# Designs tried in a protein design chat: VHH binders against ATP synthase subunit gamma, mitochondrial (ATPC). Part 9

Target 1, 283 residues: ATP synthase subunit gamma, mitochondrial (ATPC), of Arabidopsis thaliana (Mouse-ear cress) (q96250)
Amino acid sequence: ISTQVVRNRMKSVKNIQKITKAMKMVAASKLRAVQGRAENSRGLWQPFTALLGDNPSIDVKKSVVVTLSSDKGLCGGINSTVVKVSRALYKLNAGPEKEVQFVIVGEKAKAIMFRDSKNDIVLSVTELNKNPLNYAQVSVLADDILKNVEFDALRIVYNKFHSVVAFLPTVSTVLSPEIIEKESEIGGKLGELDSYEIEGGETKGEILQNLAEFQFSCVMFNAVLENACSEMGARMSAMDSSSRNAGEMLDRLTLTYNRTRQASITTELIEIISGASALEAAK

## First folded at step 1 (VHH)

Design o07 (framework vhh_7ocj_1)
Fold by ESMFold2-Fast, scan of step 1:
Structure o07 (fold): chain B 283 residues (1-283), chain A 124 residues (1-124)
Amino acid sequence: as target 1 above (283 residues)
Amino acid sequence: QVQLVESGGGLVQAGGSLRLSCAASGFTFSRYAMGWYRQAPGKQRELVAAITSGGYTRYGDFVKGRFTISRGNAKNTVYLQMNSLSVEDTAVYYCAAGPTYEWLYSLSESYDYWGQGTQVTVSS
């Protein structure tokens, strides 16, 4: 191929390398900004697991799956993973007398699930990352879900941040006050709530509703921050790989450029030598 | 081709009630979210009530507890029951249709189709 064609390809690959390095730095900066908040928010919901127990397999008539995804791509398998888990939960909780609905957060899960599950989507939210994530913003989303979506169990699907090279698909379950009350009457770990002394005339139902609202807000806040960290970590990894691949391609193109240039000089020298020999043979 | 036709507006005394209806045609009604918005002279258009295809509802702060939105999928109609009306409820009321997902966080711009509006006047 011509020297100019190789040179133009080298320029394109250099631009890709520069862009992917810049994108990696931006993702790293964003991860630093939210990682501390995500780690701190893990403590907000852990007391509810101790108080209410951890039973993600509770079989209920109406399940709502909250799928957390990103608005932007180039973050590895983050979005496809939560969609896969959400679909698995749909199958596990579906039945003749059972209803499963979706609440979608983020453009990427919306685009994937719109194709085959749009009739089961009751709410979709995008652009949560338009402003820096904070508790007030997430609590408004949580309040909207609680007031406008009926459920027996709410199953929040997100990517828990472990490291920039590892994220853990996670499902957190929040039960309605009605389900918690039924379980506490039957006994088991949820019966621990019976030890609470009610003061000020509040009913058990009112206390359970307040606990469920607070629990859901805390779990959602943590889940959104965890998913944001995992998105940034996955993007860093993806951009690092792309930058490295671009660097390798640039090295190969540089060798090709040098060989093409050398070959061009060699053919020119052969032309000159051949011409001189032909002239000598004639004279 | 898509049409939203509001009806039931008019003049009513403070403390009275009105029921607005919006008849929809040209789309699969049962798959759409429906909303009611209002606009008083010199004020911005504001959310009154919205209902998803699944029947979940959202209300504006000034009407919560007084107004009720409902839908009749068999009749392709959405309703707004307005109770305990006050002079401040005087406005043109618009019916809107849009996708079920996104309506809760989307402003009026998220709705695909709008009616012509019906006037509601509450006298003191």
Scores: ipSAE 0.000, ipTM 0.117, lowest interface PAE 17.9, mean pLDDT 78

Design o08 (framework vhh_7ocj_1)
Fold by ESMFold2-Fast, scan of step 1:
Structure o08 (fold): chain B 283 residues (1-283), chain A 123 residues (1-123)
Amino acid sequence: as target 1 above (283 residues)
Amino acid sequence: QVQLVESGGGLVQAGGSLRLSCAASGFTFSSYAMGWYRQAPGKQRELVAAIYSGGSTRYGDFVKGRFTISRGNAKNTVYLQMNSLSVEDTAVYYCATRSYEFYWGSGTEYDYWGQGTQVTVSS
């Protein structure tokens, strides 16, 4: 009875070990497919930072925090980390005449933040990775956000990929055209845009709007790819740990099985000896 | 590929009740908002009820208190319980889902639609 229970548990643990090893291999394969693209996409948005400036601490009345998370779990602390950073940004940007709202990407952050922040969530997107990620898919999402969400600044929270054991929580800020124009009037790198000729009825406002749309698309594309790499790396580490733990449990169960079987043999022998002794005493 | 299949429509007398079901496949059901729309002859489609992935609901003013939307994530099914039906509720009822959930305001309509199920209320 107890020996059979131990055998059944050993089979379950072997299955867990097999599945976690397979999941690690899948995560490794997906990481290899996406890592190069993530690193290459960093070059797409860096020129905008040089042109428009980097103002992560800018104080505005309407902030929107874009939180990037995964749809599937078993990827360490990457999702709890972006939620923690997003909540910190909410506290830093909230005030008597200030509004902070969330755009949530991914099922895991959505589940966590629905508990205490549901009224502050204006948009939720899941299954972004259902098909292989490309710029066109992300640009459609970016365009939807820009057209349907009112903001002064977008704070994009994601996990920048460094290695399978190191992920860097990162916040990228994209300013609205109105805020960019206001900043350029009081000084800043937008003064260089005044050197460009505006022809064919295009206004400076139209140029700034197009530039902001393109910048946000580029930053989102990089952020989504970075977060995907961090998810795969974290999943590899988590599955590797789970597989090792399953192996150790299997070893302990094997020892328990051997001890239980040996104890059963000993009990049987004692019963046989006792029976024989009783028969001899009766004679 | 996303598929939505409605069932439960039919003919009912005024004051009666019907329960519509929509079976969903091809996507992670629990992560998506689900809605019921209706279209009466000569009218545009209008929102009857919506249920977000978190369980919050929204109803059209003309059905508040009479209709109830619910979801069964384990069965990938959304339901619409219709009580105290009137002849004005006669329409084709459509199940729908969308890729995004907008909680405040509306920019995008539902992306995917079922074939519809006819509800006829007679007096």
Scores: ipSAE 0.005, ipTM 0.266, lowest interface PAE 9.9, mean pLDDT 79

Design o09 (framework vhh_7ocj_1)
Fold by ESMFold2-Fast, scan of step 1:
Structure o09 (fold): chain B 283 residues (1-283), chain A 124 residues (1-124)
Amino acid sequence: as target 1 above (283 residues)
Amino acid sequence: QVQLVESGGGLVQAGGSLRLSCAASGFTFSDYAMGWYRQAPGKQRELVAAITSGGSTRYGDFVKGRFTISRGNAKNTVYLQMNSLSVEDTAVYYCAAKYRSGYFLTPGWEYDYWGQGTQVTVSS
């Protein structure tokens, strides 16, 4: 190994170490910015789960799996995990009289799933978190999904944030207004409202539609924030590991460099000493 | 083979009533929302009434209080009871069926199946 080759490797590894440290700090800053919002958004959807139900095993004719992933990589296994869960849900919900389709959020899941499942993808969205996430931005996405995608149940797949070293793959199920009407306890209880003239002219169906739309927006907002937190936490961990590994590699290369340099100096010294001895003998 | 067959249209005097029926075949009727749309010459198609698989209803603003939609799952038939008819109600009435969706009863949403239409003419 030449000293120049070792020097070039050391330069590359030093650069990687500096970049990964910087990326870790950026991820930490972004996590701090979104973590509070994610935790607060958990309270937004919980009342709807109690009222409208959250039956992950409900058997319906048309399921849509909403897969939440990141646009950028270097965040451990979070994206491969949601893809695996989404594919498992496809297999569990598909059947002779059953249809399963995908809505993909994020560049990473899009790239993976477009290879094998393009015909089953009805909508894909990228760059959702290019700007700071807010409820209005996610509500526009939720409305777009509701207008363009037919479903009996939406199965939202995301990484729930627990800590910077622990993320929980999670599936949240949101039922269509028609399924709520037929299957849920509250749907049955609202049946008599169709018999009364309600101020404002809202029907039972319109009330259920509005509730289901609001529930989906709330669940989606939480899921997007949870996944963003998990992405930042996973990136921090990945960058920390990369930086540590780069440091260890730099230490090993430094030892190799010193040994190679010492060997080169020793060789030069031996040549000089031999030359001097030859000159002494020639006297 | 999917079919939606409308009946009950015809000529009626202003202030009168008509009952439209739509018999459905070739699909699981209880899984579909059913709707009635109308189109008068030179006008866009508009929602008259819709009913979900569970029986919840929605009406167009111009027919609220006058028209009633209902369904008979045992006969795979949807009905539209039209009362207090006016000349403005003259149109071709279409029966439509839509498989369950997360965004049901949306005006102008593309339905899965449409009938041939039945003419309703209200004379002054």
Scores: ipSAE 0.011, ipTM 0.292, lowest interface PAE 9.2, mean pLDDT 79

Design o10 (framework vhh_7ocj_1)
Fold by ESMFold2-Fast, scan of step 1:
Order: sequence, then structure tokens, then C-alpha cells
Structure o10 (fold): chain B 283 residues (1-283), chain A 123 residues (1-123)
Amino acid sequence: as target 1 above (283 residues)
Amino acid sequence: QVQLVESGGGLVQAGGSLRLSCAASGSTFSNYAMGWYRQAPGKQRELVAAISRGGSTRYGDFVKGRFTISRGNAKNTVYLQMNSLSVEDTAVYYCAAYVEYTWSGGSYEFDYWGQGTQVTVSS
């Protein structure tokens, strides 16, 4: 091992340490920008849960799993976790006369799931956060999904932010207007209105459709922000770990460098002594 | 699920013209941005032309001024008019569908591709 080889390795490791420290600071800054919005958006969908209930186990003919992932890596297990949950939901909801399809958000889940599940993917969304996330962008995406994808139930899979070191895999269910009408207390109550004269009113189908659209937009907006917070937190943790590992590697390389340099000095000294001895022997 | 079927490919002499058509299924056509891609033997698939839901167009530098993309929402069809063809335009041409958001800079893809149609330009 030469001193030059060790020196070059030390330079590479120092560069990794510098980059990971910078990436941690960027992730921390982005987390600060999005955390408040994520926490505030949790209140947007709670009224719908109170009215429609939380029914993750409802048995339907067509389920669509919406998988939220990141476009960039180096964020721990957040992407593998949502893929694992999404695949579990596929298995649980598959059966005779039943269909399960995927809507994939983010490059990382797309890359993983396109290998095994491409035939079951009806929509992929990438670069959603290339520009700062806003409700208008997410609401258009939600509206397009509702209008272009046939479903009985939407299962939204995301990482709910708990802390910088912890995220909670979460599944939120949004039912189609047809299923709400059959299965919910609201649907049953609205059915009673069909028997009355309506003075400038909407049809019950229009009311349920509007409710489903607004509920899905609210859930999606919260889910996207929660997942963004979890991504930044996981990236901070990953970068912190990488920085510490680089520091330990640098310490080991420094010891190797000093040991190699010491050996080199000893060799030079031996050569000098041998040369001097050869000169003396020649006289 | 959206189905895309290309037509209009074939053999043409250098300097000639061809018009490709891509027929899409169902009432969702108007919700998609549409694109044409091509792949020559041994090369990566590349963008030829794209048209947004609002009618905005984008072209690859190698076809700029020669090709024109257009859409007919009434017929659920997208067209690629190819003029002044050269031997270098020989490839399999694919139709694709995706969705764009015009105000926020986000986009999504319905990963739907046609079977492709062969275009061969002879010298």
C-alpha cells in the first residue's frame, strides 16, 4: 500500500463527509419549510372520517392502491416500506372476480414496481414536487385520478411524519360514490331524499360525487405533505449516519497513512545507512 | 385502460412525406397529452414530438421545421405529419399518452404505449 493510494482514499472520504453534511442541512431546511403545512393539513380530512367512517377492510370488486414515494433516494426505508404495504394490499384484495390496480407517485416506487407489476399500473406520476407543492396542483391530480381511473375503493399508502427518526406507514381509504351510497349511513340518509320533491337541489349522485372529490383532494394533499416530511427526516438520518461512517473511515485511513509514512521513513533511513556503509567499504 | 393503435407507416423515398395516426380508446383522450417517440436499431428511444391538452407543441431538434404534430379530439386521434424525410428518420415510431399540469409545473403519465409502426426511408 503506498502513501499516495492512502492519501487519495482520504481525499475521497473527506469529500463524502462534506457532501453528506451539506445534504443533511438541505434536508433539514426543506423539512422546516413543509412540516407546518403537513400538520395543518391533517385537519382537512378529519370531518370526512367522522361522517363516512374509517373502513380499511371494506370488500370491493375493484381496489386501486395509490402508492406515494419520492423521486430522489438516500432517504432510508420510506420507499421500500410503501411498496411493501402496497403489495400486501394487492394480496389482501385479490381474488376471483376482483381487480387490484396501482397508481404510482414518485420515481422510486415506479422503478421498483414496474419490474413486477407493470400490467397492474394504470397511472404513474413523477416530478410532482419539482416545484413547491401546493393544493391546486394536488387537487388537479386528485380530480384527474377520480375521472380517469375506475375504482370502488382508493387505498392511499404514504409515510405519516412522526419525527425526524420515525415515520408511520399509513393507509387511507376513499370510497366511490356508488359504494358510499350502499355502505354508509350518509348514503342511506341521502337515499331517503330521492322520495321528496327537490326545490333547486342537486341529485344525490352529484352530492356524493362532490363529497368524494373533495375528500380525496384533502387526503391526497395531506398524504403528499406527510410523505415529503418523512422523506426529509429519513434523508437527514441517512446523511447523519453516512457522515459518521465517513468520519470513522477517515480515522482508520489516517492511522494507515501514519503507519505507511512511518514505514517509508524507516525504509529511507535504512537506504541512507546502507549507502553510507557501502561508501565506507569501498575505501 | 387506454389503448393506442398506430397507423400510416411504410416505405417512402428520401424527400418524401408520411402522415402517422394514433387512435386512442374512449372518452379520456381529451385528458391526455400525446407524444410520438421513435427508436432506430441499436439506439435509445427518443422524443419526436409532443402536444399538450391545450395544444402546445414541442419537437426534437432533429425534426424541427419538418414534422408537425396535431390532435383531433372528436376522433380521439393524434397525427404526425412528416415532411422532407431522410434516411436518418428510419425507425419504429411509437405513440404515447401522459397528462400535464400547466400551472404548477407538475405532470403525470398514463404509461400507455402503442405497438409501434415502422417507417423506412430509402435513398
Scores: ipSAE 0.000, ipTM 0.226, lowest interface PAE 10.8, mean pLDDT 77

Design o11 (framework vhh_7ocj_1)
Fold by ESMFold2-Fast, scan of step 1:
Structure o11 (fold): chain B 283 residues (1-283), chain A 121 residues (1-121)
Amino acid sequence: as target 1 above (283 residues)
Amino acid sequence: QVQLVESGGGLVQAGGSLRLSCAASGFTFSSYVMGWYRQAPGKQRELVAAITSGGSTRYGDFVKGRFTISRGNAKNTVYLQMNSLSVEDTAVYYCAKEIYWGTDYSKYDYWGQGTQVTVSS
């Protein structure tokens, strides 16, 4: 290895270290901006769980799996994890006279799932981070999904934020108004809805539709914010790891540089000594 | 397995009309945006018309006012009514299933084999 080759490698590694440190700081800043909003958004959908019940195992004819991923990489395994969970849900909910379809959010899950699940994807949305994320914008996305996709159950797959080193793959289920009404007719937790008074020409179906749409918007808003926090946390960890690895590589290259330089000096000394000896022998 | 089978193509004189049909199977037809593309020899494939699950339509600039796209969800079929045909409309017409929808209607996957439309002068 020449001294110049080692010097060039050292310059490259120093540049990688600088970039990864900067990227870690950007991810940390973005996490601080979103974390509080994600935690607050958990309160938006919890009342619906109390009213409508928690039925993640409900057996329906048509399930739609909404897979949340990022547009940018370098965020550990968060994207591969939601794809794996989404595929598992497909297998669990598929069967004779049963249909499972995908709604993909984010470029990374789209790229992975388009290779082998293309025929089951009904809608794909990318570039959510182009605009600042707020409830109104996520509500528009939720409305687009509801208008373009027929379902009995929506199964939202995302990474719930726990800490900068831990995210939890999570599935939140939202039922169609027809399924909610069917469950309420049988009784159980949804039976309490039958006690509500209907006024002003509004039908029970209209009330349930409005509740389901609002529930989906609230759950989707929380899920998107949770996934954004998990993405930033995972990116911080990935960049921190890359920066440390670059530092270790730089240390190894510094040792190699010193050894190569020392070897070069030794070779030069041998050449000088040999030349001097040859000149003395000529006398 | 997604299958799209086009029919209704043929030879027609300039100023005439044709109705194309696309029979769909292997997916929930009513949930997808459906469309028609065409490709003439030596030219790139271009969008002719698209229709959403709710019935909203979009047309290519060259066919606006002359062509009408419609769908029959009960029969899992999408139609293209072509009026006032010109020699420039000569192409292979493909039925397409939309994978992506929302603000970008340009992204489609093709499963149809195509049907030839030839307009003579």
Scores: ipSAE 0.000, ipTM 0.158, lowest interface PAE 14.5, mean pLDDT 77

Design o12 (framework vhh_7ocj_1)
Fold by ESMFold2-Fast, scan of step 1:
Structure o12 (fold): chain B 283 residues (1-283), chain A 123 residues (1-123)
Amino acid sequence: as target 1 above (283 residues)
Amino acid sequence: QVQLVESGGGLVQAGGSLRLSCAASGFTFSSYAMGWYRQAPGKQRELVAAITSGGRTRYGDFVKGRFTISRGNAKNTVYLQMNSLSVEDTAVYYCAADSYLPWYTQPSLYDYWGQGTQVTVSS
């Protein structure tokens, strides 16, 4: 270590490497805590698809896009991805006699979409992950959406967890009881529903309402857990890349006396550290 | 997937020698930095020795001149030769692997850990 500049840079890079490595470990621990629950929740809504059919292409007058994002950053492209998909759905479902609105979950999508889509946002929810995620908590969120938002179809946009390096942007569609009833009445698309025997004193309309509400809760529970897993996996990958880059830079600085690394790499790492530290301090 | 298996621990008289081995599997050994940590009852884990993928070594101040770390990339194994052992060297010795730097003061920053092997030095 021949110069003051090189020595100061080495100290900075060492600190960045240690912090990003620690953040990777935290993300890995959180992923392990929620992954099993996400995988188990995939089975909760599959029976509804069998009963109510595959509904993604149904053309309706009012679509509501539910965009699931994180409150914290430094998780790769997961938040920008769900925003892009949500905006694409807006364009595909918009028309002269059609309305599209947004329900935003998470601070990151809220910040992005409030800039140019504020008038189309009917509900926003943040800090969902402040308390442990369980079915009861997500069911309350689902009920809040159902009570405060009018829709014909809900389009739930989230990142389905595949692996730490692979997240699948996914759209799950849930139809209103009115649309289900109308399709069932036509007898073509949802005719299977009419074949089921309804027990108790409830009307068909009441049964359909209860089924739609329960379906939405189950789909939301899975979607929220999948997105949480994807967030942690993406954060692990982002921190791993940052830590590896810092380690390589430190090795180069140590081995090559007159070598200086591009300022852009150091600046990017410092920005990542500053952002992550600010987010942790906000807790 | 990833395994680190320590061997070579045991009971030895003060002034004696032991050689620890750590066999690695499930990752590209030659690209990883390897380290040895030890932990005595009621104390924190401390760095004993570390070796980078390039072969550079670092030692804890209490073992400098007595212990030697080496690696055999062909055998996916890291070794710790311990000479002039004292009662203070009695601890569980852990093998650790890291994709970046091998000499962290915080044990939690290493990627992978072995189960540990007991070393007991009697007087």
Scores: ipSAE 0.000, ipTM 0.091, lowest interface PAE 19.6, mean pLDDT 76

Design o13 (framework vhh_7ocj_1)
Fold by ESMFold2-Fast, scan of step 1:
Structure o13 (fold): chain B 283 residues (1-283), chain A 121 residues (1-121)
Amino acid sequence: as target 1 above (283 residues)
Amino acid sequence: QVQLVESGGGLVQAGGSLRLSCAASGRTFSSYAMGWYRQAPGKQRELVAAITSGGSTRYGDFVKGRFTISRGNAKNTVYLQMNSLSVEDTAVYYCAAQYDFTSGWYYEDYWGQGTQVTVSS
């Protein structure tokens, strides 16, 4: 094949290698910025788990699956994974008198799920990561979800960050105040709340409502940060693989270019020698 | 669900050995990939070793050749044999279990409470 074609391919591959190396460094920097916040936010919801219980297997009439994804790609399988988990939760919680709906966070899950599940999506939010993530921003999102969606249980699907080579799809469940009250027995965890009254007329129901709202905000904040860390880690891995693959391709193309050029030089030399020999023979 | 309980941590001299155990309770232990992670003060949590349900293993760069992960499905336990310990190995060690999403309906990870390993010089 022509040296021009090989040369053009080499330029494209070299550009891909440079871009992917740069993108890996950007992802690493962003991970470093968010990782500490994600780890600190894990402590925010633990008191609620102790007080309100942790029951991911609870069977309710209306489940809402909150699917956390990224707006941008090139982050391995994190987005396809949360969609797969979300669809599995739909099947697990669907039934003759049961309803399952989706709340989608992120452009990638929205694009995938809009094809087959559009009628079950009650809310979608994109560009959450456009500005640096903070508690106030996520709490506003949590409030919007709580005000616009009716549910018995919220099932938050996200990628929990363990390391740059390991992120685990995770489902965190938050129950409505009505379900918490129904599941608790007199003298149980709700009995502990009855021991602490706030002067000024706060009721048990009002306390439960406030705690449930705060719990959801805390869980959402952690989940969003965990997913952002996993996105950056997965992007680092994807970019590293891409740059390595580009490097190997560049090496192969360089060898092909050198062989093609050397073959062309050899052919020219053979033609010159043949021509010179023919001229000398003719004399 | 799966519940994880670590044991075997403690104090050890540099150059010594420790064996950590993680006992799992619950359903379908044999379907889980098991791992050991560690977190030293002021450092990020990092992968130490992992073993798949099929028995394939993976190790972190700084422990390869010194640590060995194994599993006993009959006892629902995963082990981490730590040899030639150094002060840098001082950390809280966590056991983790991850369900294979392609074969089941559990979509959550499980973590143990952690066990402290302190290596003195």
Scores: ipSAE 0.000, ipTM 0.102, lowest interface PAE 17.3, mean pLDDT 75

Design o14 (framework vhh_7ocj_1)
Fold by ESMFold2-Fast, scan of step 1:
Structure o14 (fold): chain B 283 residues (1-283), chain A 125 residues (1-125)
Amino acid sequence: as target 1 above (283 residues)
Amino acid sequence: QVQLVESGGGLVQAGGSLRLSCAASGFTFSSYAMGWYRQAPGKQRELVAAITYGGSTRYGDFVKGRFTISRGNAKNTVYLQMNSLSVEDTAVYYCAKSEYVTIWYPDSGYTYDYWGQGTQVTVSS
């Protein structure tokens, strides 16, 4: 073990520590920017569960699972968690005359699910976070999904932000207008809808379509913001752990360096002394 | 190994009809979404029509009601039936294969991993 080898390892570890500290600060800054918006957006979709109902266990012929993940890694288990939940939903909703398909948001879930589930992926979106997230951007994505994907129920899988050390895998269900109407006939809340718009010439189907589209946009906006917060929180925790581990490794290397340096000095001194003794003996 | 070969293009008078075909090879055709795009001189490539493995279709705004996309899985071929053609439909038409078995994002070119060489459609007045 040479002093130079230990010095080179120390240099590498110091660089890792510096990078992980910088990445932690960036994640913390991004979390601060989106956390308030995520918390405020929770209020956007809650009224829809009261008006349209929320049936997470509803049994339908065609389910579409929307899996929210990140494009970048180093954020703990958030991406593997949503993939696990998405696959569990597939199994729960599969049957001889039942179809389950995936809509993937984010590069990490796309990479994982391509290997095992590529035949069931109908839409994949990456780089959604290339620019700061806003309602208009997410609304366009939501509209594109609604126009290009056939479904009876949409099941949105995301990481709800609780704290920088805890996120809650969450599933939000959005029903098609046809399913909402069938549920309403059984005794749902659609009978409580203000009838003024229906009397004004809009059909019940048009009203339900508009409500479903708006509900999905609101749920997607909240889900995307929640997942972004969980990503930043998980990355902060991961970078903090990496930085502490690098610090511990640096301490161990410093001890090794000091021991190696001391051993080298001792060896050099012994050789000098031995040489002097040999010279004296030769006289 | 993957090949897409377009045919059926040509010169047609306004109000006429053409049927484009795209013969596919080198992949499991029945499992992939297929699309038709077009590009007119000086304009960006735009979606004409797309069809999923299950038969669901999507059309560009200016062709709805006039064009019909269909597929023949037994022949590994996707078709575009173009009716009531106008001068504005003049373009090079491209066949495209979706990147993954069921991935559908017809508005994004990178979602399609293979493209044909294109076939010219010219509509005269």
Scores: ipSAE 0.000, ipTM 0.118, lowest interface PAE 18.6, mean pLDDT 77

Design o15 (framework vhh_7ocj_1)
Fold by ESMFold2-Fast, scan of step 1:
Structure o15 (fold): chain B 283 residues (1-283), chain A 121 residues (1-121)
Amino acid sequence: as target 1 above (283 residues)
Amino acid sequence: QVQLVESGGGLVQAGGSLRLSCAASGFTFSYYAMGWYRQAPGKQRELVAAISSGGSTRYGDFVKGRFTISRGNAKNTVYLQMNSLSVEDTAVYYCATGWSEYRYLSPFDYWGQGTQVTVSS
């Protein structure tokens, strides 16, 4: 509408471009810091899969869905995705004489799920912003969940990091020591454990309990780091898109500014010509 | 609807003991965290003790080893055993329930009406 309005819009867009570029750099730096740890943590729990197998389809009376989200936004769809998957798991595991509950990690999933699922949330945890994620910190969180929540199976929902443009919604299942003992005695999915040598003073039950607790800590550590990498990657992509969009908008506004300037000159010339013509007509 | 009813408050001499009880109804008690807060006139409400659904406990630094929180899931009741009471423990004590936060520092969502504890010197 006016050159002043266009100039003000240009200033706003330049500021957005600067901020989004800075946020992209911060996210990239944080991703570099955690990516190596995430990749290394995959090795911590994969041996348990070889020993115990995958148990995604196990039918239990009490399932707890652990939903991993971020505390800060501007990271694309990672938070909405884990909430959707968590709600789908609720429907799949709910039924007569069955119970499904949530453990929420992160402020974003907490805000969404408190409105709709408050009665089914048994524990809510937010990360400590001033401390970087490490094994000790996540181990404390895992222990707090084990002490505070009764379950037969834990369904950990997170975003596995593949690349800065791709993350994979993932569900990892960890069974309680009681279910592992019951399953191995019945000769179900855990029958292979009977083939391993168990010697010394520890009972089979004690060994299985220790394995289950350690497995959960390892899986949780990997899941938290994977989700953090996915958050940083998604934020980089979101900021990069915002910065490019701002640049394109700035280009369009510059063109509009130039056209408005040209139109103003043309209008001024027409007024001068019209004035001159009016004077000539009057003699 | 969530209801919390405190009992066990009263007047006690310094060095004495009191046991507070909080009867809960309107929700599945065993799944929720329970806590005790206190507020003296003119002061902010502060956390005394909290207990998770699984039995993990957290205490305010000012009560150290003097207070013990426990829960009876069969009776839908949470307890606060207060030993070695001092005049500084004089306050209205509130029972609360809600989300078990990572550090137990956030206020709980539901509160009882409170019970007065007065410690004389």
Scores: ipSAE 0.000, ipTM 0.142, lowest interface PAE 16.0, mean pLDDT 76

